VHH binders against Probable cyclic pyranopterin monophosphate synthase (moaC). Designs and how they scored, part 21

Target 1, 244 residues: Probable cyclic pyranopterin monophosphate synthase (moaC), of Pyrobaculum aerophilum (q8zyf8)
Amino acid sequence: MIVDISKKPDVFRYARASANADVKKCNTAVAAKAATVASRYLPFLHPLPLSATAWCKDGKFYVEGIAHWQTGVEMDVLFGVLVGLLGSGAVKIENLRVEIKQKQTTPPIIENVNTSEAPITREGDLVASAYGRMKVVNLDIVKNPVEKGHPIYAAQTAAALNAKRLCELLGGPCPSVQHFKIEIITSDSVEVRTFIKARDITPAPEALFSAGVALLTIWDMIKKYEKDENGQYPYTYISELHLD
Below, E stands for the ipSAE of ESMFold2; O stands for the ipSAE of OpenDDE; V2 stands for 0.75 times the mean of E and O plus 0.25 times the DockQ between their complexes.

## First folded at step 10 (VHH; framework vhh_gocatamig_d2)

Design aa2 (from y06 with S53D G54S; at its last look DockQ between E and O 0.92; V2 from the best seeds 0.84)
Fold by ESMFold2, look of step 10:
Structure aa2 (fold): chain B 244 residues (1-244), chain A 117 residues (1-117)
Amino acid sequence: as target 1 above (244 residues)
Amino acid sequence: EVQLVESGGGLVQPGGSLTLSCAASGFTFSSYDLAWYRQAPGKKRELVAYISDSGNIVYMKSVKGRFTISRDNAKNSVYLQMNSLRAEDTAVYYCAAEYGEDYIDYWGQGTLVTVSS
């Protein structure tokens, strides 16, 4: 379900997310745009009028977002980092996390940095596989239905739909998906593996994207139970996401 | 003024039982999710049990099968029935209320539960 926020007042919502990745040029324009439309891709997010910026510094990719609205923006900026890194050609992403989430009565101060567009390239075979791992505080909750539905089944569905939709965000020719598989298991963490076969164009970015979307969908569905007393996520994050 | 007032804490032997209550005032209780958190000395505050406004219930693994959360909207109250208590359950227990999914909106002052032989 999409949680009822109809009676919440508008306040300024701020979040910043980051991940480690080694990319030559950062596609910050794609990241910022993706954050503003994240609710169209992560099925339980509320739409909201997000302003977003993105930048790279010291081996990290950042997205921050601001909305004067009824709900938080941390999942939107996480999605922006994921898509921005894929648009930057990343094949290995580490420590995708919320650095901070805040609400306040006055507009937050954000960095005013130029956004840039890096060349969008695709490298890889017509068969691709990806692996992702997410650390959570409450692993056993993932195994059972919660208020929003069953996290694993929802993640599988969201991943399959999104495997076909990354090109909407990145542009260019879209892979024609011929086969998609996803496996989600709970060990000491939430682990996902995706497999995609496509014709003509490598689906390697889509393998990563669908794995990331699966993990973000689970995170969104359990976030009420993951946040600490201050609304932060010190122990919930996607520790690794990479091509096989 | 919003208030969440916990009661029912105390000293109890291992294997014993205790019922915590939280009485709420100052907001529309039936519209809020309710939860119990706990904090042992030197540890972070952790979720124990969560009950949504629609009655969906989530328990942490360490208490599932031993603790039961319930709510009574007519009495503006949420309860935690604690059975088969263990030393590891010793903590200050906090009542919490949340509208939507963003932040805990209201916290109680806490009630101490001590489990000792």
Scores: ipSAE 0.725, ipTM 0.894, lowest interface PAE 1.5, mean pLDDT 91
Fold by OpenDDE, look of step 10:
Structure aa2 (fold): chain B 244 residues (1-244), chain A 117 residues (1-117)
Amino acid sequence: as target 1 above (244 residues)
Amino acid sequence: EVQLVESGGGLVQPGGSLTLSCAASGFTFSSYDLAWYRQAPGKKRELVAYISDSGNIVYMKSVKGRFTISRDNAKNSVYLQMNSLRAEDTAVYYCAAEYGEDYIDYWGQGTLVTVSS
């Protein structure tokens, strides 16, 4: 379900997310745009009028967002980082996390950075696999249904759907997916493995994207229980996301 | 005025039982998710149990099978039945109310639970 926020007043919401990746060019425009439409791709996010910006600094990719609305924007900016890095040609993403989440009555100060676009170049095989790992505080919660549903099943569905939609965000042609497989394991962390076979172009970005979406879906579904007393996520993060 | 008032804390021996209660006022109780948090000495506050407005329940792994959270909307109250208490359960227990999963909206003052022989 999409959580009821109908009785909450509009308040300025801010969040910043980041990840480590080795990219030559930062597709920050794609990141910012992706953040604003994250609710179309993550099942249980509220659509909201979000303003986002993105930048690269010291090997880290940042996305921050603000909204004057009834709910937070941390998942949106996380999504922005994911898509931005994929659009930048990242094949490995590390430490994707929420840096800070804020709620206040006055407009927050956000970074004023120029965004840049980078064309995506697809190279590789028609078969791709990806692996993702997410650290959570309450792993046991992931294994059972929560208010939003069962995290594993929801993530699987979200991943499958999104495996076909990355091109909507990055532009260019979409791989003709012939096969999609996802496995989610809960060991010491949440682990996701995706496999995609495409007919015409490499689905490597889609493999990463679908794995990332799976993890973010799970995160969103359990975030009520993962946040600390201040509403932050100091111990929840995607530790790694990479092509096999 | 919003109030959350915990009660039921105290000293108990290992293996013992306690029932914590939280009486709420000043807000639409039935619309809120409710939770119990605890904070042990020198540790961060952590979630113990959560019960949504729809009745969905989650427990922290360490208390699963021993603790039971419940709510009574007619009484504007949430409860935590704690069985088989252990020394590591020693903490200040806080009642919390949340609407919209973004932040905890309201906190109680806390009640001390001490498990010691």
Scores: ipSAE 0.898, ipTM 0.951, lowest interface PAE 0.6, mean pLDDT 95
ESMFold2 (binder alone), look of step 10: mean pLDDT 87; pTM 0.872

Design aa3 (from y06 with E101Y; at its last look DockQ between E and O 0.71; V2 from the best seeds 0.00; counts 0 for: pae E 5.2 > 2)
Fold by ESMFold2, look of step 10:
Structure aa3 (fold): chain B 244 residues (1-244), chain A 117 residues (1-117)
Amino acid sequence: as target 1 above (244 residues)
Amino acid sequence: EVQLVESGGGLVQPGGSLTLSCAASGFTFSSYDLAWYRQAPGKKRELVAYISSGGNIVYMKSVKGRFTISRDNAKNSVYLQMNSLRAEDTAVYYCAAEYGYDYIDYWGQGTLVTVSS
C-alpha cells in the first residue's frame, strides 16, 4: 500500500543521493527530471512537488531534491541517480546511497547547478543480464509481508513493468521485450539478477534499470526498519549494480 | 504534550530476564508504529525491535528468539520482554514512535539496562 501520511505536516524536505560510476558524459538533465517523476515508477512512493538538481564530480553522480511536503524525498533522488547514470551510459554503478536526508522549518540551501543533456546511445547485444546487490540491516523482513505488501513480489512486479518503461525517461527507440526474467535471493544481502531478450535494440539499459528498480522497491518497502535514530541510512545502500 | 516514558531498566545477571515498559500519551497510539532502540556505551543507537500499527514485528538478529516486543493499545503501552540476557545487551533502551515512514516522530528519554554480576 501507499502509506498513510495524512497526519504529517508540510515541512521542507531535502535529500542528496549519489553513486560511483565511470561515465564519459553526465546526463544530469534526465536525472533531475526522473527524480521529479519517480513516484510514477516506484509503486509505493507518494507523489510530491519535487525540485531536483544533478551533477557529477570526481567519479560520482549526485542528485539532490527539495519539496515542501508531507514525506521525505530520498527515494525520489535515488531513482534520479539510477536513471541519470543509465542515461549517461553507465554499465556499472557502485554505492548507490542516500548521503543525507533532512527536514527543516526553513527552506534548505539550494545550489544553483546547471543541468546538461547528453545524447543517449545504446550499445550491447539483444540479450542482456544484470546483477545487483543491496546491503540491508534487517534482511529477514524482506522475506515476509510488511505494511506495504510483500517486498519480493512487489519488486518482481515493479521490475517487469519498468523493464518496458525506461524509454519514457530516456527517449529514443525502445527495445521490444520478448522475454524478461528476474530472480531475487536473500543471502547475506539482497541480490537480484535480471535477464532480458529484446528484438532489434539492445535492452542492456533495461536490464540494469529493472534490477535497480527491484532493489529500490524493496528499500522503500522496508526503509522504516533500516533508518537510524536521525532518519539516515548508514548501512543500507545498493553496493553494486552492473551488466553481466 | 507527547510523552514516551520508559521504565523497567536495571541491573541483572547474565542469563536473567527483564521487562521494559513504555507508557505513551499525547497522540493516537494505535495509529503509530512502536519500536525499541538501544545505545551501548560508545556505540550508535540501533533498532532492537519494531511493532507496526498493523501488527508486523521485526527483531535485530542478535536478540531474535530472546526478546519479545508487544503492545497494548488499550493502555497506550509498548513492552520489551528480554530473556537470556548477555553482557552485550547492556545499553540505554529507548522507546520510539513513528507514523508514515518519515522519521521517528517521538523518542523516550531512555532506561538503562546493565547485564553484569
Scores: ipSAE 0.276, ipTM 0.668, lowest interface PAE 5.2, mean pLDDT 89
Fold by OpenDDE, look of step 10:
Structure aa3 (fold): chain B 244 residues (1-244), chain A 117 residues (1-117)
Amino acid sequence: as target 1 above (244 residues)
Amino acid sequence: EVQLVESGGGLVQPGGSLTLSCAASGFTFSSYDLAWYRQAPGKKRELVAYISSGGNIVYMKSVKGRFTISRDNAKNSVYLQMNSLRAEDTAVYYCAAEYGYDYIDYWGQGTLVTVSS
């Protein structure tokens, strides 16, 4: 379910997310845009008016966001990082995490950086597979229904839906998906494997995207139990996301 | 004024039982999720059990099967029944109230639970 936040007052919310990836060009415009529409892709996010900025520095991709609203924006900026890196041609993403989230009564200051657009180049076969791993504090919680529903089933559904929607964010043609498969395993971490077969163009980005969305969906569903006493996520992160 | 007041802590032998209570006031109790956290010496505060306003319950793996969280909205109270207590359960236990998924809104002052032979 989308949690009831109707009784919360509007407060300035800030969050910054980052990940490591080797990309030649940073598609920061796509990242910022994606963050603002994350609620359309992650099933249980609240839509909210978000301002986002993205930049690359020292091998890291950053997205930060602010909103004056009733809920946090950390999942939105995480989503922005994911999409931005995919739009930048990343085939491996590491250490996708929330750097910090804040709630305050005064407007936060966000980085004023120039955004750049880069056209996406799709390379690869008509079949693609991806692997993702997420570290969590309470792995056992992932295996059972929580307030928002069952994390595994929700993630599977979200992934399948989103495997067909990445083109809406990146532009260009959408792969005609002929087959989609996802497996989620809970061992010492949350592991996701996706497989996509397309008719016409390589679905490699979609394989990564769907895996990432699955993990972020799970994260969103369990984040209430994963946050520390200060509302932060020091031990929850996507350790790796890569094409097989 | 918002208040969360824990009670029921104390010294207990391994294998023993305790029931913690938390009495809340100053806010719309039934609308809030409630949780028990604990902080052991030299460790960070960690979630023990959660009960949503809708009655959904989650437990930390280490306490699952031994602890039971419950709430009584009529009494503005949340409880933690702790059975089969272990030395590693020694900690200050905190009652917490949360509306939404962002931050814990209210904390109690905590009650000490010591499990020792």
Scores: ipSAE 0.857, ipTM 0.933, lowest interface PAE 0.6, mean pLDDT 95
ESMFold2 (binder alone), look of step 10: mean pLDDT 87; pTM 0.877

Design aa4 (from y06 with K61Q; at its last look DockQ between E and O 0.93; V2 from the best seeds 0.85)
Fold by ESMFold2, look of step 11:
Structure aa4 (fold): chain B 244 residues (1-244), chain A 117 residues (1-117)
Amino acid sequence: as target 1 above (244 residues)
Amino acid sequence: EVQLVESGGGLVQPGGSLTLSCAASGFTFSSYDLAWYRQAPGKKRELVAYISSGGNIVYMQSVKGRFTISRDNAKNSVYLQMNSLRAEDTAVYYCAAEYGEDYIDYWGQGTLVTVSS
């Protein structure tokens, strides 16, 4: 389900997310755009009128977002970081996390930085695999249905759908997906492995994207149970996401 | 004015039982998710049990099978039945209410549970 927020008042909602990645050029424009449409890709997010910006500094990629709305924007900006890094050519992403989320009665101050476009290139074979790991506080909750549904089954479905949709965000030819497989294991963390075959264009970015979407879908479905008393996520984050 | 008032804490021997109650006022109780959190000395506050407005229930692993959360919308109350108590259950227990999924909207003042060994 999409949680009922109909009785929440509009308040300024702010979040900033980040991840570590070694990329040569940062596609911050695609990151900001992706954050504004995240609800079209992560199945349980509320649509909202997000304003977003993104930047790179010292090996980290950041997205921040603001909405005057009824719910928080942390999942939207996490999605922006994921897509922005894939659009920047990242093949390894570490520590994708919410740095902070806030609500305020006045508009928050945001980073004053212009976004930039970077060329999007695809490297790799027509068969690709990716691995992701997410640290969570309440691992057992992932294994069982919660209010929004079953986190693992929802993640598998969201990943399969999204394996075909990254090019909508990055602006280029889509791989013709011939096969997609995902496996999710709940060991000491949530681990995902994706496998994609495509016909003409390497699906390496899609392998990463679908793994990331699976983990973000799980996170979104369990976030009620993961946040601390101040609404923050000090112990929930995607620790690694990389091509095999 | 919104209030969440916990009661039922106290000293208990290991293996014993307690029932915590939380009486709520000042908001539409049936529309809110309710939860119990706890905070042991020197540790961070952590979720114990969560019951949604629709009746979906979640427990942290260490209390599953020992604790039971329930709610009574007619009495605007949420309860935590704690059985087979252990020393590590010693904490201040807080009632919490949340509408939507962004922040806990209301916190109680807490009730101390001490499990002596």
Scores: ipSAE 0.751, ipTM 0.900, lowest interface PAE 1.4, mean pLDDT 92
Fold by OpenDDE, fold request of step 11:
Structure aa4 (fold): chain B 244 residues (1-244), chain A 117 residues (1-117)
Amino acid sequence: as target 1 above (244 residues)
Amino acid sequence: EVQLVESGGGLVQPGGSLTLSCAASGFTFSSYDLAWYRQAPGKKRELVAYISSGGNIVYMQSVKGRFTISRDNAKNSVYLQMNSLRAEDTAVYYCAAEYGEDYIDYWGQGTLVTVSS
């Protein structure tokens, strides 16, 4: 289910997310745009009017967003970072996390950052695999149904759906997916493995994307229980996401 | 004025039982999710148990099977039955109310639970 927020007042909500990656050119425009449409790709995320900005600095990719709305925007900006890095040609993403969440009745001061668009180069084999790991505080919660449903099953469905939709965000042709497989393991962390076979072009970005979306879907489903007393996520993060 | 008032805390021996109560006022209780958090000395506040407005329940792993969260909408109250208490359960326990999923909206002042021989 999508949580009922109908009785919550509109307030200014801000969030910033970041990740570490080694990229030559940062596709910040794609990141910002992706953040604004995150609800179309994450099953239980509320659609909202988001103003987003993205930038790269010192090996980190940042996305921040502001909305005057009834719910938070942290998942939106996380999604933006993921897509931005994929659009930048990242093959390894580390420490994808929420830096800060804020809500207030007055408009926040936002720094204007120029966004840039980088061409996407798609190279590789017609078969791709990816691995992702997410650290959570309450791992047991991931193993059982919660209010939004069962996190594992939802993540599997979201991943499969999104494996075919990355091209909508990055532009260019979509790989003709012939096979998709995902495995999710809950050991000391949440681990995701994806496998994709395509007919025509490399699905390597899709392998990473689907794995990332699976993890973000799980995060969204448990965020109610995972947040600290201040609504933050100091101990919840995607530690690694990479191609095999 | 919104109020969450915890009660039932105290000193108990290991293996003992205690029931915490939280009486709420000033908001539409039945529409809110309710939770118990705890904070031990020198540690971060952590979620203990969560019960949604629809009755969905979540526990932290360490209290699963020992603690039971329940709510009574007619009395605007939430409860935490704690059985088989351990020394590590020693903490200030806070009642919390949440509508949506962004932030806890309301907090109680907390009640101290001390488990010691």
Scores: ipSAE 0.921, ipTM 0.964, lowest interface PAE 0.5, mean pLDDT 95
ESMFold2, look of step 10: ipSAE 0.745; ipTM 0.896
ESMFold2 (binder alone), look of step 10: mean pLDDT 87; pTM 0.876
OpenDDE, look of step 10: ipSAE 0.897; ipTM 0.950
ESMFold2, fold request of step 11: ipSAE 0.696, 0.702, 0.728; ipTM 0.885, 0.887, 0.895
ESMFold2 (binder alone), fold request of step 11: mean pLDDT 87, 87, 87; pTM 0.875, 0.874, 0.876
OpenDDE, fold request of step 11: ipSAE 0.920, 0.921; ipTM 0.964, 0.964
ESMFold2 (binder alone), look of step 11: mean pLDDT 87; pTM 0.874
OpenDDE, look of step 11: ipSAE 0.894; ipTM 0.948

Design aa5 (from y06 with S52D; at its last look DockQ between E and O 0.94; V2 from the best seeds 0.84)
Fold by ESMFold2, look of step 10:
Structure aa5 (fold): chain B 244 residues (1-244), chain A 117 residues (1-117)
Amino acid sequence: as target 1 above (244 residues)
Amino acid sequence: EVQLVESGGGLVQPGGSLTLSCAASGFTFSSYDLAWYRQAPGKKRELVAYIDSGGNIVYMKSVKGRFTISRDNAKNSVYLQMNSLRAEDTAVYYCAAEYGEDYIDYWGQGTLVTVSS
């Protein structure tokens, strides 16, 4: 389900997300673009008119976004960080999190940042596997149906669909997927493993992307129960996401 | 003016029971998700139970099986039946209402529950 927001008034919605990663060049242009279309990839997001900016600083990749709209933009900017890092060649991502989300009646101040574009490169074999781990406040919620459906089953479906769609965001030559497999388990955190085979072009970015999409789909489906009294996520974040 | 008024808090012995009530006014109750949060001394406010406008229910793991949330849209009220109470359940309990999914829109003033011998 896409939650009913029809009675919410428009206010300015702001969010900033970040992650740690070592990358050769920062593809901030693809990150900002991806954030603006996130609702086309994360199945339960509301479409909204997002403006987004991305930058790198001190080993961290940031995306911020603003919309004058009826709902928050934190999932959109998280998606922007994920795609931006994949477009930057990242093979290991740590601490993908919402740094802050806000709403206000006046436009937020957006810092002046440089947007850069880097050529997209792919590293890896024609068989790729990825692992991701997300910290959540209550693991038991993930194991049961919630308002939007069953988080694990929805995440499996969203990941499979998205494994074939990263090229829409990154451009360039795209792998022809021959096999995709995903496993989601809950022990002390939400853990995901993806496995993908492709022809001619390495699907390593797709292995990471589909793992990230699975975790973000779960996060989106449970976010009503994860946020604190101020609407923030101090204890919910993707702690690691990497190729095997 | 929106109002959420909790009642039913008090002192209870371990193993006892208590029913919290929250009476709401000033908004279309049936359209809102309702929740109980609690805040123990020196701790952050945490979700206890959540009931959405469609009747779907989520519980914190530590209270599942012991607490029951329910809502009565005709009376604009949400309830928390608390059974098998433990010392760790001692907290101020807050009623909350949310439309959509981004922020809690309304908070009650809280009602104190103390579980001690």
Scores: ipSAE 0.702, ipTM 0.879, lowest interface PAE 1.5, mean pLDDT 91
Fold by OpenDDE, look of step 10:
Structure aa5 (fold): chain B 244 residues (1-244), chain A 117 residues (1-117)
Amino acid sequence: as target 1 above (244 residues)
Amino acid sequence: EVQLVESGGGLVQPGGSLTLSCAASGFTFSSYDLAWYRQAPGKKRELVAYIDSGGNIVYMKSVKGRFTISRDNAKNSVYLQMNSLRAEDTAVYYCAAEYGEDYIDYWGQGTLVTVSS
């Protein structure tokens, strides 16, 4: 279910997300673009007119977004960070989180940051596996149906669908996926393992992407219960996402 | 004017029971999600139980099986039945109303629950 926001007034909503990764060049353009179309890839996001900016600083990748709309943009910018880092050739992502979420009636002051494009180089085998871990406040919530449905099943479906769609964001050819497998475990955290076999080009980025999408899907589905009293997510984050 | 008014808090012995009530006014109650939060001394406010406008319920793990959240749209009220109370349940309990999933829209003033022998 896409949550009903029809009675909320339009206000300015801002969010900034970040992650740590070791990349030589930051593909900030693809990150910003990805944030604006996140709703096409994450099943329960509202489409909204989002303006996004991305930058790298001190080993962190940032995406911020602003919309004058009826719902938040934190998931959109999280998605932007994920895609941006993948587009930058990251094979390991750490501490993907929402830095801040804000709502206000006055336009925020946004600094225009120049975005840069980087060519995407695919390296690796025709088989790829990825692992992702997300820390949540209430792990038990992930195990049961919520308003948006069952987080595990939704994540599995979202991951499978998105495993074939990363090329739409990054450009270039799409791997011909021959096999996709995902496992989601709830122990001390939410853990996702993806496996992809492709016929023609390495699906390594897709393995990471699908794992990331799975986790973000779960996050989106439980964010109503994970946010603190101020609407923030101080304890919810993707701790790691990496190729095996 | 929007109001959320909690009641039912008090002193109770371990193992005891309390029922909290929250009476709401000033907004379309049936369209809102409702929740109970609590804040223990020296701790942050945390979600206890959540019931959305569709009737789906979520509990914090620590209260699951002991607490029951319910709503009565005809009475514009939300309830929290608390059984098998423990010392660690001592907190100020707040009712909250939310439309959407971005921010809590309205908070009650809170009611103190003290579990002590």
Scores: ipSAE 0.904, ipTM 0.954, lowest interface PAE 0.6, mean pLDDT 95
ESMFold2 (binder alone), look of step 10: mean pLDDT 86; pTM 0.867

Design aa6 (from y06 with Y50W; at its last look DockQ between E and O 0.87; V2 from the best seeds 0.83)
Fold by ESMFold2, look of step 10:
Structure aa6 (fold): chain B 244 residues (1-244), chain A 117 residues (1-117)
Amino acid sequence: as target 1 above (244 residues)
Amino acid sequence: EVQLVESGGGLVQPGGSLTLSCAASGFTFSSYDLAWYRQAPGKKRELVAWISSGGNIVYMKSVKGRFTISRDNAKNSVYLQMNSLRAEDTAVYYCAAEYGEDYIDYWGQGTLVTVSS
């Protein structure tokens, strides 16, 4: 379900997300753009008029966003970081997390930062696999239906759909997916493994993307139970996401 | 003025039972998700149980099977029935309300539950 926000007043919503990754170039333009359309990819997000920017500093990639709207923007900026790193050629992403989210009656100050484009570079075989792990406070909740639906089944569906959609965000030549498989395991964390076979062009970025989308879909579905009393996520984050 | 007022806390023996109540006023109760949180001395506040406006219920693993959350929209009240209490359940228990999928909008003042011999 997409939660009913019809009676919420508009207030300024701010969030900043980040992740660690070793990349040679930072595609911050793709990250900012992806954040603004995240609700088209993460199935339970509300559409909203997001303004976003992105930057890199000290081995970290950041996205921040602002909307004057009825709901928060933390999932949108997390999605922006994921896509921005894939557009930057990342093959290993660590600690994808919400650094802060806020709401306030006056506009937040957001620094105007020039963003940069980069063409994607694709390296890898025509068969690709990725692994992701997400830390959660309430692991047991992931195993059972919640108000929005069953987190595991929703994540599997969202990942399969999105495995074919990364090119909408990145541009460039697109792999023709011939096979997709996903496995989600709930051990001491939420673990995902994706497998993609494609023709002509490596689907390595799509393996990472679909794994990340699965984890973000689960996060979105359980986030009301994960946040602390101040609305922050100190213990919920995607700890690792990498190619096998 | 919004108010959430908890009651029913006290001293109980291990294995005992208590029912906490939270009376709400100043907002459209039936539209809000309601929750109980708890905070033990020196620890962070943590979720205990959640009941959505639509009636969906979620429990923390450590209380599942022992605690029951319920709501009565006619009385603007949310309850936590606590059975088989353990020393680890000792905490201040807070009522919370949230509309939509946002922040906790309202907190109660808390009621102390002490489980000891």
Scores: ipSAE 0.709, ipTM 0.887, lowest interface PAE 1.6, mean pLDDT 91
Fold by OpenDDE, look of step 10:
Structure aa6 (fold): chain B 244 residues (1-244), chain A 117 residues (1-117)
Amino acid sequence: as target 1 above (244 residues)
Amino acid sequence: EVQLVESGGGLVQPGGSLTLSCAASGFTFSSYDLAWYRQAPGKKRELVAWISSGGNIVYMKSVKGRFTISRDNAKNSVYLQMNSLRAEDTAVYYCAAEYGEDYIDYWGQGTLVTVSS
């Protein structure tokens, strides 16, 4: 279910997301672009006119977004960070989180940051595996159906679909996926393991992407229960996402 | 004017039961998700139970099996039946209303629940 926002007035919505990663070059242009089309990849996001900016600073990758619309943009910018880092060649992502989410009647002041493009170099085997972990406040909620559906099943489907779509965001050829497997477990956190076998080019980025999408899908599905009294997510974050 | 008014709080012994009520006015009640939050002394406000406009229900693990959230759209009210109360359930309980999954739109003033022998 895509949540009904039809009765909400347009309000300026802002969000900033970040993650830690070791990358030589920051593909910030890809990040910003990805944020604007996140709704095409995450099942239950509303499409909205989003303006996004991305930058790297002190080992962190940032994406911020603004929209004058009926819903928030935090998931969109999270998605932007994920894709941006993958486009930057990251093989390990840490502490992917929402830094701040805001709603206001006046336009927020956003800094225009110059974005840079970096060519994507794919290296690795035709088989790839990835692991992701997400910390949540209410883990038990993930195990049962919520308004949007069952988080685990939705995440599995979203991951499988998106494993084939990263090239649409990064450019270049798409791996011919021969096999995709995903496992999601809920122990002390939400854990995702993905496995991809491709015929022609390394699917390493896709392994990470699909794992990330799975986690973000779950996050989106439970976010209304995870947010604090101020609408923020101080305790919900993707702690790690890396290739095995 | 939007109002959420909680009632039913009080002192109860461990193992006891209470029913909280929240009467809402000033907005289209049936279109909103409703929730109960609580805030214990020295702790942050936390979600207890959620009931969507469509009737989907979510509980925090610590209250699952003991608390029951329900709504009556005809009465513009949401309820929290609390059974098998424990000392750790002591808190100010707030009813909340949300439309659109972004922010809680409206909060009640809260009602104190004290579980003590």
Scores: ipSAE 0.917, ipTM 0.961, lowest interface PAE 0.6, mean pLDDT 95
ESMFold2 (binder alone), look of step 10: mean pLDDT 87; pTM 0.882

